# Ledger of designs, part 1: VH-VL binders against q8n945

All scores and structures are predictions.

Target 1, 189 residues: q8n945
Amino acid sequence: MGVSVDVHQVYKYPFEQVVASFLRKYPNPMDKNVISVKIMEEKRDESTGVIYRKRIAICQNVVPEILRKSLSTLVILCWKKVSILKVPNIQLEEESWLNPRERNMAIRSHCLTWTQYASMKEESVFRESMENPNWTEFIQRGRISITGVGFLNCVLETFASTFLRQGAQKGIRIMEMLLKEQCGAPLAE
Unless a header shows other numbers, all headers, positions and changes below count from the first letter of the chain; antibody chains are not in Kabat numbers.
F, E and O are the ipSAE of ESMFold2-Fast, ESMFold2 and OpenDDE, as the mean of both directions, binder to target and target to binder. V2 is 0.75 times the mean of E and O plus 0.25 times the DockQ between their complexes.
Where letters were taken out, [cut] stands.

## First folded at step 1 (VH-VL)

Design m01 (framework fv_mosunetuzumab)
Fold by ESMFold2-Fast, scan of step 1:
Structure m01 (fold): chain C 189 residues (1-189), chain A 120 residues (1-120), chain B 112 residues (1-112)
Amino acid sequence: as target 1 above (189 residues)
Amino acid sequence: EVQLVQSGAEVKKPGASVKVSCKASGYTFTGYYIHWVRQAPGQGLEWIGWINPNSGGTKYNEKFKGRATLTADTSTSTAYLELSSLRSEDTAVYYCARDSFDYLGYFDYWGQGTLVTVSS
Amino acid sequence: DIVMTQSPDSLAVSLGERATINCKSSQSVLYSSNNKNYLAWYQQKPGQPPKLLIYWASTRESGVPDRFSGSGSGTDFTLTISSLQAEDVAVYYCQQYYSTPTFGQGTKVEIK
């Protein structure tokens, strides 16, 4: 059916610094799979102060390369029949709601390279840590749903799980690097 | 093959300025920070600062703020360290070094070093 | 700044014997969120720049012989050369990258 990966991370930096680093995360040489990011829409709610942003990211489709590393000719033959695997790039739509007053930010991303075989969604929250107001809690849930693929389903799920897990780890590493660079050492417990 | 090639040795008088170059090759210059580290004769290593060649952004060790200036020229893949108001204590070998791929602050490739001597 | 202190300042070891170098940080360089120690080790031979040996306290850089190993966590770290070779005569430096980079004072390894 589908694959999900959950991440819970504490960044020992104030909320404002974490959000600033997140918004400046790309372009970044550590993640060469992200080709471009364009802001499509940005607006501020005057009553709440909430800032809404819609961005579109164009990313290299690395799924074909992952499948090509397989030694199975059957997997390679099936790869050629799945529509999602034939596009050179995927497009991700990201929506974010930044609430500076409440010191939280919700983020939703989903794949616009939509096919009958697969969809990808991600939900994330940055919020002030209850343990220390100078720390930021990050919670992320990524999901890939695979349908209509029959016997290939479990193989694609294995690659999807690896993709989501590696993507989450890379994202965390980039954020830690940017925070350390821009804000210095993490704040003590 | 990754290489960082530095300019030649220099002798300067107290109060002068020196500008050391570091030419990078074998990788995407804008993809990595360049750090500067010095070593006085017979002494240990001291970090000066880093530059991001992609943005021109810099960070300095507080000890060198106001005297050190880090720049980079992407058209020639060259990083520069300029140190002003030189004193005898600044006599050292100056190294440029490439940051790790993830900008973590450990250094995978180093230049050969440039000896700067401050004397009358 | 985090102060890095090495011991001993100099070490004489016979060829084929084990060399042990210690490094102590003035505060922990273990980042609890990712459980990694922000510590590297370098080798510097006379007239040459430093060469990266180990990062993340125990991860050996590509091309570095397996006789070099790093261990430790938090504030106390060790570089071990299991069987000293003639080409290992050098000064060894630890370096933290948890904050603004700082180096230990160096440990000179010589043949006895």
Scores: ipSAE 0.000, ipTM 0.463, lowest interface PAE 17.2, mean pLDDT 80

Design m03 (framework fv_mosunetuzumab)
Fold by ESMFold2-Fast, scan of step 1:
Structure m03 (fold): chain C 189 residues (1-189), chain A 122 residues (1-122), chain B 112 residues (1-112)
Amino acid sequence: as target 1 above (189 residues)
Amino acid sequence: EVQLVQSGAEVKKPGASVKVSCKASGYTFTGYYIHWVRQAPGQGLEWIGWIYPGSGDTKYNEKFKGRATLTADTSTSTAYLELSSLRSEDTAVYYCARGYDFLEGSYYFDYWGQGTLVTVSS
Amino acid sequence: DIVMTQSPDSLAVSLGERATINCKSSQSVLYSSDNKNYLAWYQQKPGQPPKLLIYWASTRESGVPDRFSGSGSGTDFTLTISSLQAEDVAVYYCQQYYSTPTFGQGTKVEIK
């Protein structure tokens, strides 16, 4: 039915530096799939100090390219038939809740582009590491749910897992690059 | 509570240098940008630059490049502005101010120091 | 650099009446990528540092009274005090942060 990919990463940098780097991740020359990012809402809660942001990202639809790399005739035919895979761009809505007092941040993203075949959601948390307060723990879960394609669900789920894994790895590499550029060498153990 | 406390007033001769301090408390010093803004008597506000204490990165207004140096000491949560080759036009109240949040692009300021009057006279 | 021009230089308003301050930028401070106006407003009372009132042209800072509001887009912005109180006597500054930050010359608000 659905596919999930889980990521757990420790960045050896303080929470504030990691969050600052994440919020500046786009635009970035290493990620050519993101066309634009617009901040739609920003609210601050006086009592808790929590900062809420809603952003909409317009991303190039890379699913066709990923599917082409499969070299599977069946998968390529499925890609050509499913109309959502042919749209040039995908809109993603990102909501974040930054709590500077508690030193944690929750992020939720989901695809706004309508389809009866697939939905995509991603949840992420940055928090102070339990092991070392100068390190930041990052936990992310990506989910793609595929419905209404019958016997092709397993084939599409394979590519969904590849898409999520590839995206997570690219994100980690971009973050490490930005942290090194902005904050210098990682803090020692 | 968040506080930025600046050093006391300075009187300097033309050509001298001045170093103003700004001690931060009540928040994670390394997580926020510290900006410097001055206000000449009877004139408007003028942005000098920022420092990110977590990395030591700095950015300067072109008008102050070569004369202003921003530094920070994370062990004491203190930011410094040093301005060299002082002229009478540098007579002003100098403020340190915290960038609104962790973002570099947040060049709007929620907490300000009380200000340091620097007077340049012969 | 972007030049910020405020009008009027000073205004006198009766207690309880509406005060309106205008700010014009020499270039648009609306960023097409995030559709935000990079514009803030500050209040400064004698002997004190500026106090943030409004950011992103219309977002009110926490703790700032509801009578303060910001509006406008692109190059023309307005700070409105819907019902002037005695404690609102101050100089008000607009600031752009679309490029290297610059401030308006200030508008002094006083009671009639």
Scores: ipSAE 0.000, ipTM 0.506, lowest interface PAE 12.5, mean pLDDT 79

Design m04 (framework fv_mosunetuzumab)
Fold by ESMFold2-Fast, scan of step 1:
Structure m04 (fold): chain C 189 residues (1-189), chain A 119 residues (1-119), chain B 112 residues (1-112)
Amino acid sequence: as target 1 above (189 residues)
Amino acid sequence: EVQLVQSGAEVKKPGASVKVSCKASGYTFTSYYIHWVRQAPGQGLEWIGWINPDSGGTKYNEKFKGRATLTADTSTSTAYLELSSLRSEDTAVYYCARDLWGDYYFDYWGQGTLVTVSS
Amino acid sequence: DIVMTQSPDSLAVSLGERATINCKSSQSVLYSSNNKNYLAWYQQKPGQPPKLLIYWASTRESGVPDRFSGSGSGTDFTLTISSLQAEDVAVYYCQQYYDLPTFGQGTKVEIK
């Protein structure tokens, strides 16, 4: 029993500009939950030109804040009984495959911190739009699954759904802001 | 605004080493590769290599392998080119330039550093 | 290495007239899967670094005047300045990035 959110967005900017903005997205004042991002691995395939990167992001654990917004004193009381909820930060592993020749980029992320009680996975693709080569298509699927926390499973799944939707929208807004600041107005149709 | 600011001109004797710096500002230093390209007097442009400032990974033109060393200091947003065993034919203006993750075209360049190798 | 050859080595054009610079690659820089040409054009004025004008053979860099245009495919490419202005006096370089980057020898554009 989990929750999932699907996003489809068109950025009216060339692929190179969108990828550049994505790579410099964090740290960002609009999303203070991301503390740092560090590259752990980078490999380039000389025959295909594909660039593989593994990054680790350190993020604020927002689960305590989400639980404090609940109306249940029992939920808040039980927060300190679950070790995952006490961790100050969470770690996200991001793998990306940038193909400059085919003008696409695949991204896969998952949470390293929560694995005993929860999993969070995200898959994203940036690619040149079929409608206009100066536009970039972005498709993202996020999933959160929660197990082993008793009656809190239902409460946490409700908040996880809201969190995924709000996070996706914040991410899109940050990208639009960066693209406009660094690349000017969106390209007209 | 995006800027790459390089160190000043150098005069070296044959056999010496030179180290040129390139300080980046106005963007996230670790999000772009830094390439080095040189231009001998009255000649065209010649690619030396690149460094990824985030990982420290490098790639060199075969012609410069063993003589060129590319490094970067993320705390100062500065990239460095060190060229050893200098010869008179190494006399050139050396440029740093940025690249989005290995596309190999360069949207911003440093102002250049003249390195003169003379006996 | 992919060898880039420009023609002519120098060109004199009157103000307001069209300037045309050619660039040939020793092998195709067109990648069939994405139908993109891995070719860029730069402008260099005396005492200054090169400035990116065109990438992907025909895409104009932000802030570059519309009188500059790139065309061509495969091995033969052209940079056109539709109406030469005084500030366009410079050396122009083509560059391939299909493989490790290599540059043409440059074309000097001067006013007649």
Scores: ipSAE 0.000, ipTM 0.445, lowest interface PAE 16.2, mean pLDDT 79

Design m05 (framework fv_mosunetuzumab)
Fold by ESMFold2-Fast, scan of step 1:
Structure m05 (fold): chain C 189 residues (1-189), chain A 119 residues (1-119), chain B 112 residues (1-112)
Amino acid sequence: as target 1 above (189 residues)
Amino acid sequence: EVQLVQSGAEVKKPGASVKVSCKASGYTFTGYYIHWVRQAPGQGLEWIGWINPNSGGTKYNEKFKGRATLTADTSTSTAYLELSSLRSEDTAVYYCARDYSWEGYFDYWGQGTLVTVSS
Amino acid sequence: DIVMTQSPDSLAVSLGERATINCKSSQSVLYSSNNKNYLAWYQQKPGQPPKLLIYWASTRESGVPDRFSGSGSGTDFTLTISSLQAEDVAVYYCQQYYDTPTFGQGTKVEIK
């Protein structure tokens, strides 16, 4: 069983500014679900110019907060017994491929500390907008795959979907805040 | 072969304006920021600003705001620096340079344009 | 602005001997989140533009001889030429790109 969520956002800033903001991420006071980010690897392909980076992000576990707000006490207690998200922090690995010649950037991330009952993966692309070359298109697809909890599948599906949607919305807000701080007001239509 | 070729030397009077060109070849002009850096005789290197040729977006060193204007013409793959209200301390070699990864270090430089301001 | 200070202003080194140039920043150019030092080194010969030698404090640009090496972290950085050759006579500049780019004042390397 799997759950997926898709997001599509246009940032009214040039590709280079959006990528620079993404790569130079400062600790953000709005981002209560990210503790730290560190770069593990960086490589440049001299023939193509593609820049590869691998980062690890340590994120506060937010699932118990979502469960408390969205489910009855009995279901929350049963969820805790499953041990699906009982880690204090979620560790996320992110790989990115920046292609300056094609003016696009692909990003893949997955959770390193997820339980044997679930895996979480995201894929994202930044590219020049087809509507306006001064704008950047952002497309993200998240997936959660769950095993071993058959009788709760419909409930788990709903919550996995909500978790991914909340993560995507927070990411968009953080990026827009960083762009305003680093690049000024958005460019006109 | 990546090349940045700049316009020739200029001699200007105080109060005049100068416009220096930087013609790019051997790569996709719109894919890279162009920075401008100057070097006065016997002095070090001083950053002026950058332009994104794709968008026309710019950033300036505070010292040059109001006097420097960076532009780019994508049809000719040429970047321009215009500096107004010239003073004797603006006498320098002006370089354009390419920012490959948008990080702010420079992999290719133009040959330089000497601007002399004298009365 | 981040102020970059080099030492010495000039040095004379015999062919084949080691040359060492120091660069100090007024504040750290180490970005803690990615553990990268935003520091580059350039070589400038008379009548020529600067040429990139080192970026990220210690990564050699493609085509740069292995006798050039960069080291250091935070505020203190070093460029080393392990065995000076005649073609290495030049002025060397450090540059930070942690904030708006600023350069050191330069170190002139001459043959003794």
Scores: ipSAE 0.000, ipTM 0.453, lowest interface PAE 17.2, mean pLDDT 75

Design m06 (framework fv_mosunetuzumab; at its last look DockQ between E and O 0.02; V2 from the best seeds 0.00; counts 0 for: pae E 15.6 > 2, placed apart)
Fold by ESMFold2-Fast, scan of step 1:
Structure m06 (fold): chain C 189 residues (1-189), chain A 121 residues (1-121), chain B 112 residues (1-112)
Amino acid sequence: as target 1 above (189 residues)
Amino acid sequence: EVQLVQSGAEVKKPGASVKVSCKASGYTFTDYYIHWVRQAPGQGLEWIGWINPYSGGTKYNEKFKGRATLTADTSTSTAYLELSSLRSEDTAVYYCARSEYYDSWGAFDIWGQGTLVTVSS
Amino acid sequence: DIVMTQSPDSLAVSLGERATINCKSSQSVLYSSNNKNYLAWYQQKPGQPPKLLIYWASTRESGVPDRFSGSGSGTDFTLTISSLQAEDVAVYYCQQYYSTPTFGQGTKVEIK
């Protein structure tokens, strides 16, 4: 019914620096497909200290270009059959809960554009590493679900899996570059 | 040199509005929250609210909700406090102060010099 | 809101002697998961903004003399000046940042 990709990364930087870099991650010249990120809502719970943020990202839909570069007739036919993947831009809604007292942050993202036949969701956690309090653990799970096309499911799942893995890897590379540029060398073990 | 420099003293009549500025220099403006705190003559310190210059997000003390408006201009590294419907009890020195980006409630390590706002008829 | 109460309201101490200021919070400002007290101390001289002295209840801010120390946990906190200097004449404020920031009413330190 869908595809999921899990990622686990340790950033050898303090939690506060990692969170700051994450919030500044986009726009970024290394990913021109992210057009804008706007904060729509921000509030803090006085009893827990948790800071809630809601952001909307507008991204260029790169699916048509990726599919056209394919040598597979099946991939091209999937593109023609799944018209929702051909929209020019996609909107992503991100909600985050930052707990500076516990030094952790939960993030939930989902695609607002693909709500009829497809969904894309991502859940992430940044937390202080149990191995070293000056390091930050990052865990992310991306999920894509597509409905209604049984005989093309295997092709669409392969595409979705590749899309999620490449997106996650690109995000990690951008974070590593930002941390190094803004904060210097990673902290030793 | 990290500093916050505020605009000059203001004298206002009851019912008027005042807008105080706070210009940051010597650090990345979007990496720190800006808080506003006031101090009435001979009295203690009272927190008004914070703004995140990166996002424009704000949090207000309930006492000031609806009367205070916090804004920031990242192109000039300047934060603003606008207080409307002024009363004589709003006479105070108004301070801006910064806290760590990740903790909007934190300890305030850098403060502006203060702006005296006098509300009198 | 967390209410911060300082004692005494004013304190007169001779040069070179110890000054002790107390601060009580209406509820605990200790977060058990990280074992940190969300409490700061400030010094304010006439015509000047407050200056941060201590954060996390006992951590001295850079550039603050060793004679200033903070102690305590939970609801009861103390600022100590081990050997009062002339330049230490000021009003001292405690502040919690466990929730929406609140300040104590201040303690005025004078030379005897």
Scores: ipSAE 0.006, ipTM 0.509, lowest interface PAE 11.0, mean pLDDT 82
Fold by OpenDDE, look of step 3:
Structure m06 (fold): chain C 189 residues (1-189), chain A 121 residues (1-121), chain B 112 residues (1-112)
Amino acid sequence: as target 1 above (189 residues)
Amino acid sequence: EVQLVQSGAEVKKPGASVKVSCKASGYTFTDYYIHWVRQAPGQGLEWIGWINPYSGGTKYNEKFKGRATLTADTSTSTAYLELSSLRSEDTAVYYCARSEYYDSWGAFDIWGQGTLVTVSS
Amino acid sequence: DIVMTQSPDSLAVSLGERATINCKSSQSVLYSSNNKNYLAWYQQKPGQPPKLLIYWASTRESGVPDRFSGSGSGTDFTLTISSLQAEDVAVYYCQQYYSTPTFGQGTKVEIK
């Protein structure tokens, strides 16, 4: 059973500015949950010009304490001891493929933590807007799949849905703020 | 040899427009961003903007928005800077330069020889 | 915009002696994610365009003599010419490319 969220946003800024802001989005005081971001790998394909980046983000565990305790108790009662839900931090891996020539970027992210209980994946794309070449479209698809059968599945799904939606909205707000700060007012039509 | 060759010196009156060219050779024109930088006599360097020759994407220094237009012709591997509504303060040597890295704005590893634009009554 | 400030404005150094130029940025140009300083140094001789010497604060451009070196991190950077040569007479500029590119005001290096 899984929850998915689709996001579509248009930034009225050139692709290059939007990507630059995205790459420096975290860590940010506006999202204290993201503790650190580190580039693990970077490669450039000389033939295509595509830049591949792999990053690891360390994030605070935002699962409510009540849920963590409840889940832990239930799992202990129904399953084997699961203490992994009480971890203070989670790790996210992000892979990106930036094509400066074509003015597009593909992003794949997934959670490295709790993989035995849940799978969280996001796929995103930045591309030139068809409406205005000086604008940038952002499309994101997030999915959380909960593995396991239990009466708390509904609660977890609700939490997951809220988490994905809020995360996406927060990300957009941060981007908008950064773009305004770094690039000024949005481009007019 | 990798090089950028710019057009010759220009003399313009206030209110006029000037268009400077920058021809690239020795490398794939669409693989690098072209930047424009100017330098007033005896002064420092001021960034004007960049263009992606492949996509045509541009970014301008806010100071020049509305007056500067960057274009590129891939068929001739030539970049252009057009500056309108010229003022005496626009008197400067204008340089084109390339940068390698997209997300870094880039250090400028290759420069044109410069084009002197003089604005006088 | 990030403001770059060089010091001194001019420097006279004897041949074979060390020349040191400082550059300060109004904010950090260190990117925490890749731990790189987005800082370059250029040499400009009269009637010529700037020439790239150093990028990423400490990496020498190809063909640049090893007497040129860059150091520093964050907001404070230094260009060092270990042994000044006659051909090193020029104006030197620091530049940040962390955001919208900006340059220092330049430092004129002359022979004493």
Scores: ipSAE 0.053, ipTM 0.671, lowest interface PAE 4.8, mean pLDDT 87
Fold by ESMFold2, look of step 3:
Structure m06 (fold): chain C 189 residues (1-189), chain A 121 residues (1-121), chain B 112 residues (1-112)
Amino acid sequence: as target 1 above (189 residues)
Amino acid sequence: EVQLVQSGAEVKKPGASVKVSCKASGYTFTDYYIHWVRQAPGQGLEWIGWINPYSGGTKYNEKFKGRATLTADTSTSTAYLELSSLRSEDTAVYYCARSEYYDSWGAFDIWGQGTLVTVSS
Amino acid sequence: DIVMTQSPDSLAVSLGERATINCKSSQSVLYSSNNKNYLAWYQQKPGQPPKLLIYWASTRESGVPDRFSGSGSGTDFTLTISSLQAEDVAVYYCQQYYSTPTFGQGTKVEIK
């Protein structure tokens, strides 16, 4: 049930620089789909040094555009009947656990919009690379399940997974651009 | 469509060197690590080392450090293993393999066909 | 180095019956940050390179038949062939990639 998208990227920059760039990554002119990001909660665990953050991201709803590009009359008619899918924006909740001592950060996110119709969850990790301590690995797994749209669930899941893969590629390019601008050329070059 | 094609079998005398090539096709060469693994006749698999074609970075099994040299030529999408000071116990099939995009210490999803190197007097 | 030990060294199984191969690592290959076991299984037929069957301990590589499954965590792992076919006669290797890659000694599977 649902579809999964996996990403693995190595940034040739130290963990601290990559995390700093990640936390300021959006909004960005290269990806207007992410409209705003606000920190809702932040706390430090004194005994471990782990910093917890909860953020809310407001993103442009691209589902209408995906459905509009379909040539299928049935899909278009179903789109017209499901008004909740037409909201202009969607909200994503992101939780992060930054561990400066172990030089890793775990991130979990899920969709707050459409919970009766869809489940969109992502988990990811930034960590010091085992190859080079001045490099950072990024590993992400996303899962999308759409429920309550009847027989069109698998079609909508496929469209959503394509969008997520494209968004992940854009996110990687934005990260590399920010790192180069802020920190100079990648290490070991 | 993704494949690794290795150079042909070689016969060498003790003390010589051998250079085995591994040409990648069907994927972006610099997105994956290339590993080298050997298998002596009737024996198991022994990891030699890896190269990151993007950075030129390498790691070696301690057993081969000083005798093995891994290189990559991004213009031809070809990785190389050079093994020097050959001994009879170096007789083996030498494989190149790429690791999955998950981690630099990867599982090997694509393997070359193998190159038999025979060391005899 | 992490030592990988397979058992048994050789296994004879009747066609259609279940084959079970065990692999133990000298250290845990479970990485706590991502909760993944860095373990793979390979099949090698005579004169051929190894073929990846399973990675992340239990994830089947694309194109691998459903009769192959992997299980286990930490230090103890199992490859199971639920219904042995003639084409499954091969040597099977486990491999850890948590650190410097190492392979088990291999398990030869034959038809009884």
Scores: ipSAE 0.005, ipTM 0.463, lowest interface PAE 15.6, mean pLDDT 81
ESMFold2 (binder alone), look of step 3: mean pLDDT 93; pTM 0.955

Design m09 (framework fv_mosunetuzumab)
Fold by ESMFold2-Fast, scan of step 1:
Structure m09 (fold): chain C 189 residues (1-189), chain A 119 residues (1-119), chain B 112 residues (1-112)
Amino acid sequence: as target 1 above (189 residues)
Amino acid sequence: EVQLVQSGAEVKKPGASVKVSCKASGYTFTSYYIHWVRQAPGQGLEWIGWINPNSGGTKYNEKFKGRATLTADTSTSTAYLELSSLRSEDTAVYYCARVYGFLSYFDYWGQGTLVTVSS
Amino acid sequence: DIVMTQSPDSLAVSLGERATINCKSSQSVLYSSNNKNYLAWYQQKPGQPPKLLIYWASTRESGVPDRFSGSGSGTDFTLTISSLQAEDVAVYYCQQYYSLPTFGQGTKVEIK
């Protein structure tokens, strides 16, 4: 079984503020169950100015609703699989390519902890909005693959699709809250 | 099933305005941009502009600025193109098309609306 | 604006033979950060809207026959129909989406 869900959003904040808030999602006062976020690799291409980062997040098994929604939909699925076995921690890997000259950022994320029966991957882009240079467009595509469930595939596809959409929308709302806390009121224009 | 269904053919006099509709179904209307493209008889494709139904934001081809207006009604999942001060050169089939984001490919197209401008 | 130029303007090919259409952009549409070419190909038959065939220069849209393939990178792109069939008679357009959309002028494919 595989499902794919696409989401887009416009944040009424400049690109640099949105990227900074995204990169500072952890540590977060609304997210006390994140144990650590560590930059594993960071490289800057001097000719293009592109900054590559690889981060790994470690979260406690007990994940509250707020944390679940502040993380990718990947976490929701990994945690639900993991909770049955009471695994103490879950791990997410994130790669990002930030281009400050072109004012865009590509992000790729996946779950490391529970891949035997399910996988989840997300690709996201932040870009300066063409509607208003003081706004930022966010585009995200999530994919879920579930194996070994046989005749339940149809039912699980429906739930997985709904979960991806709801998770993404809630994540966007939490990002708006983080931007307000860190950057003040959104730009009116 | 994803569908974009456009309004019927229009015949207008020079100087008039026309408003073409594009009703979307089978997907979340606010998750995709709607672009408008026209094609004069026997000619190629010309991009007019896009609208983001989620924000109401728009972008126009410079050639159409001041004459084209793009709007969207999220309650009916319908996008609109209004073109004013019509000239004979505006005779064309007008298409709406779905695009994921503002810089992507056109995966679904409406059937087209023929607008004829003649005296 | 990125200018898209197709060649030839028209092409006549015998049934079962290979058809090749070229598309050139005035600047590169390859984005180095994701290594993707922001280029698509469309097929348009008389009285119908354009239909997406290829995106990201070489990815075939679901439901499109495997005789259609896209290739190229940067500024030079090719659409190939490996064995032309009667239903392939159409005008083909390339399109860039690296910036605001622009289309090639179209290539008309006919049977000899």
Scores: ipSAE 0.005, ipTM 0.474, lowest interface PAE 14.6, mean pLDDT 80

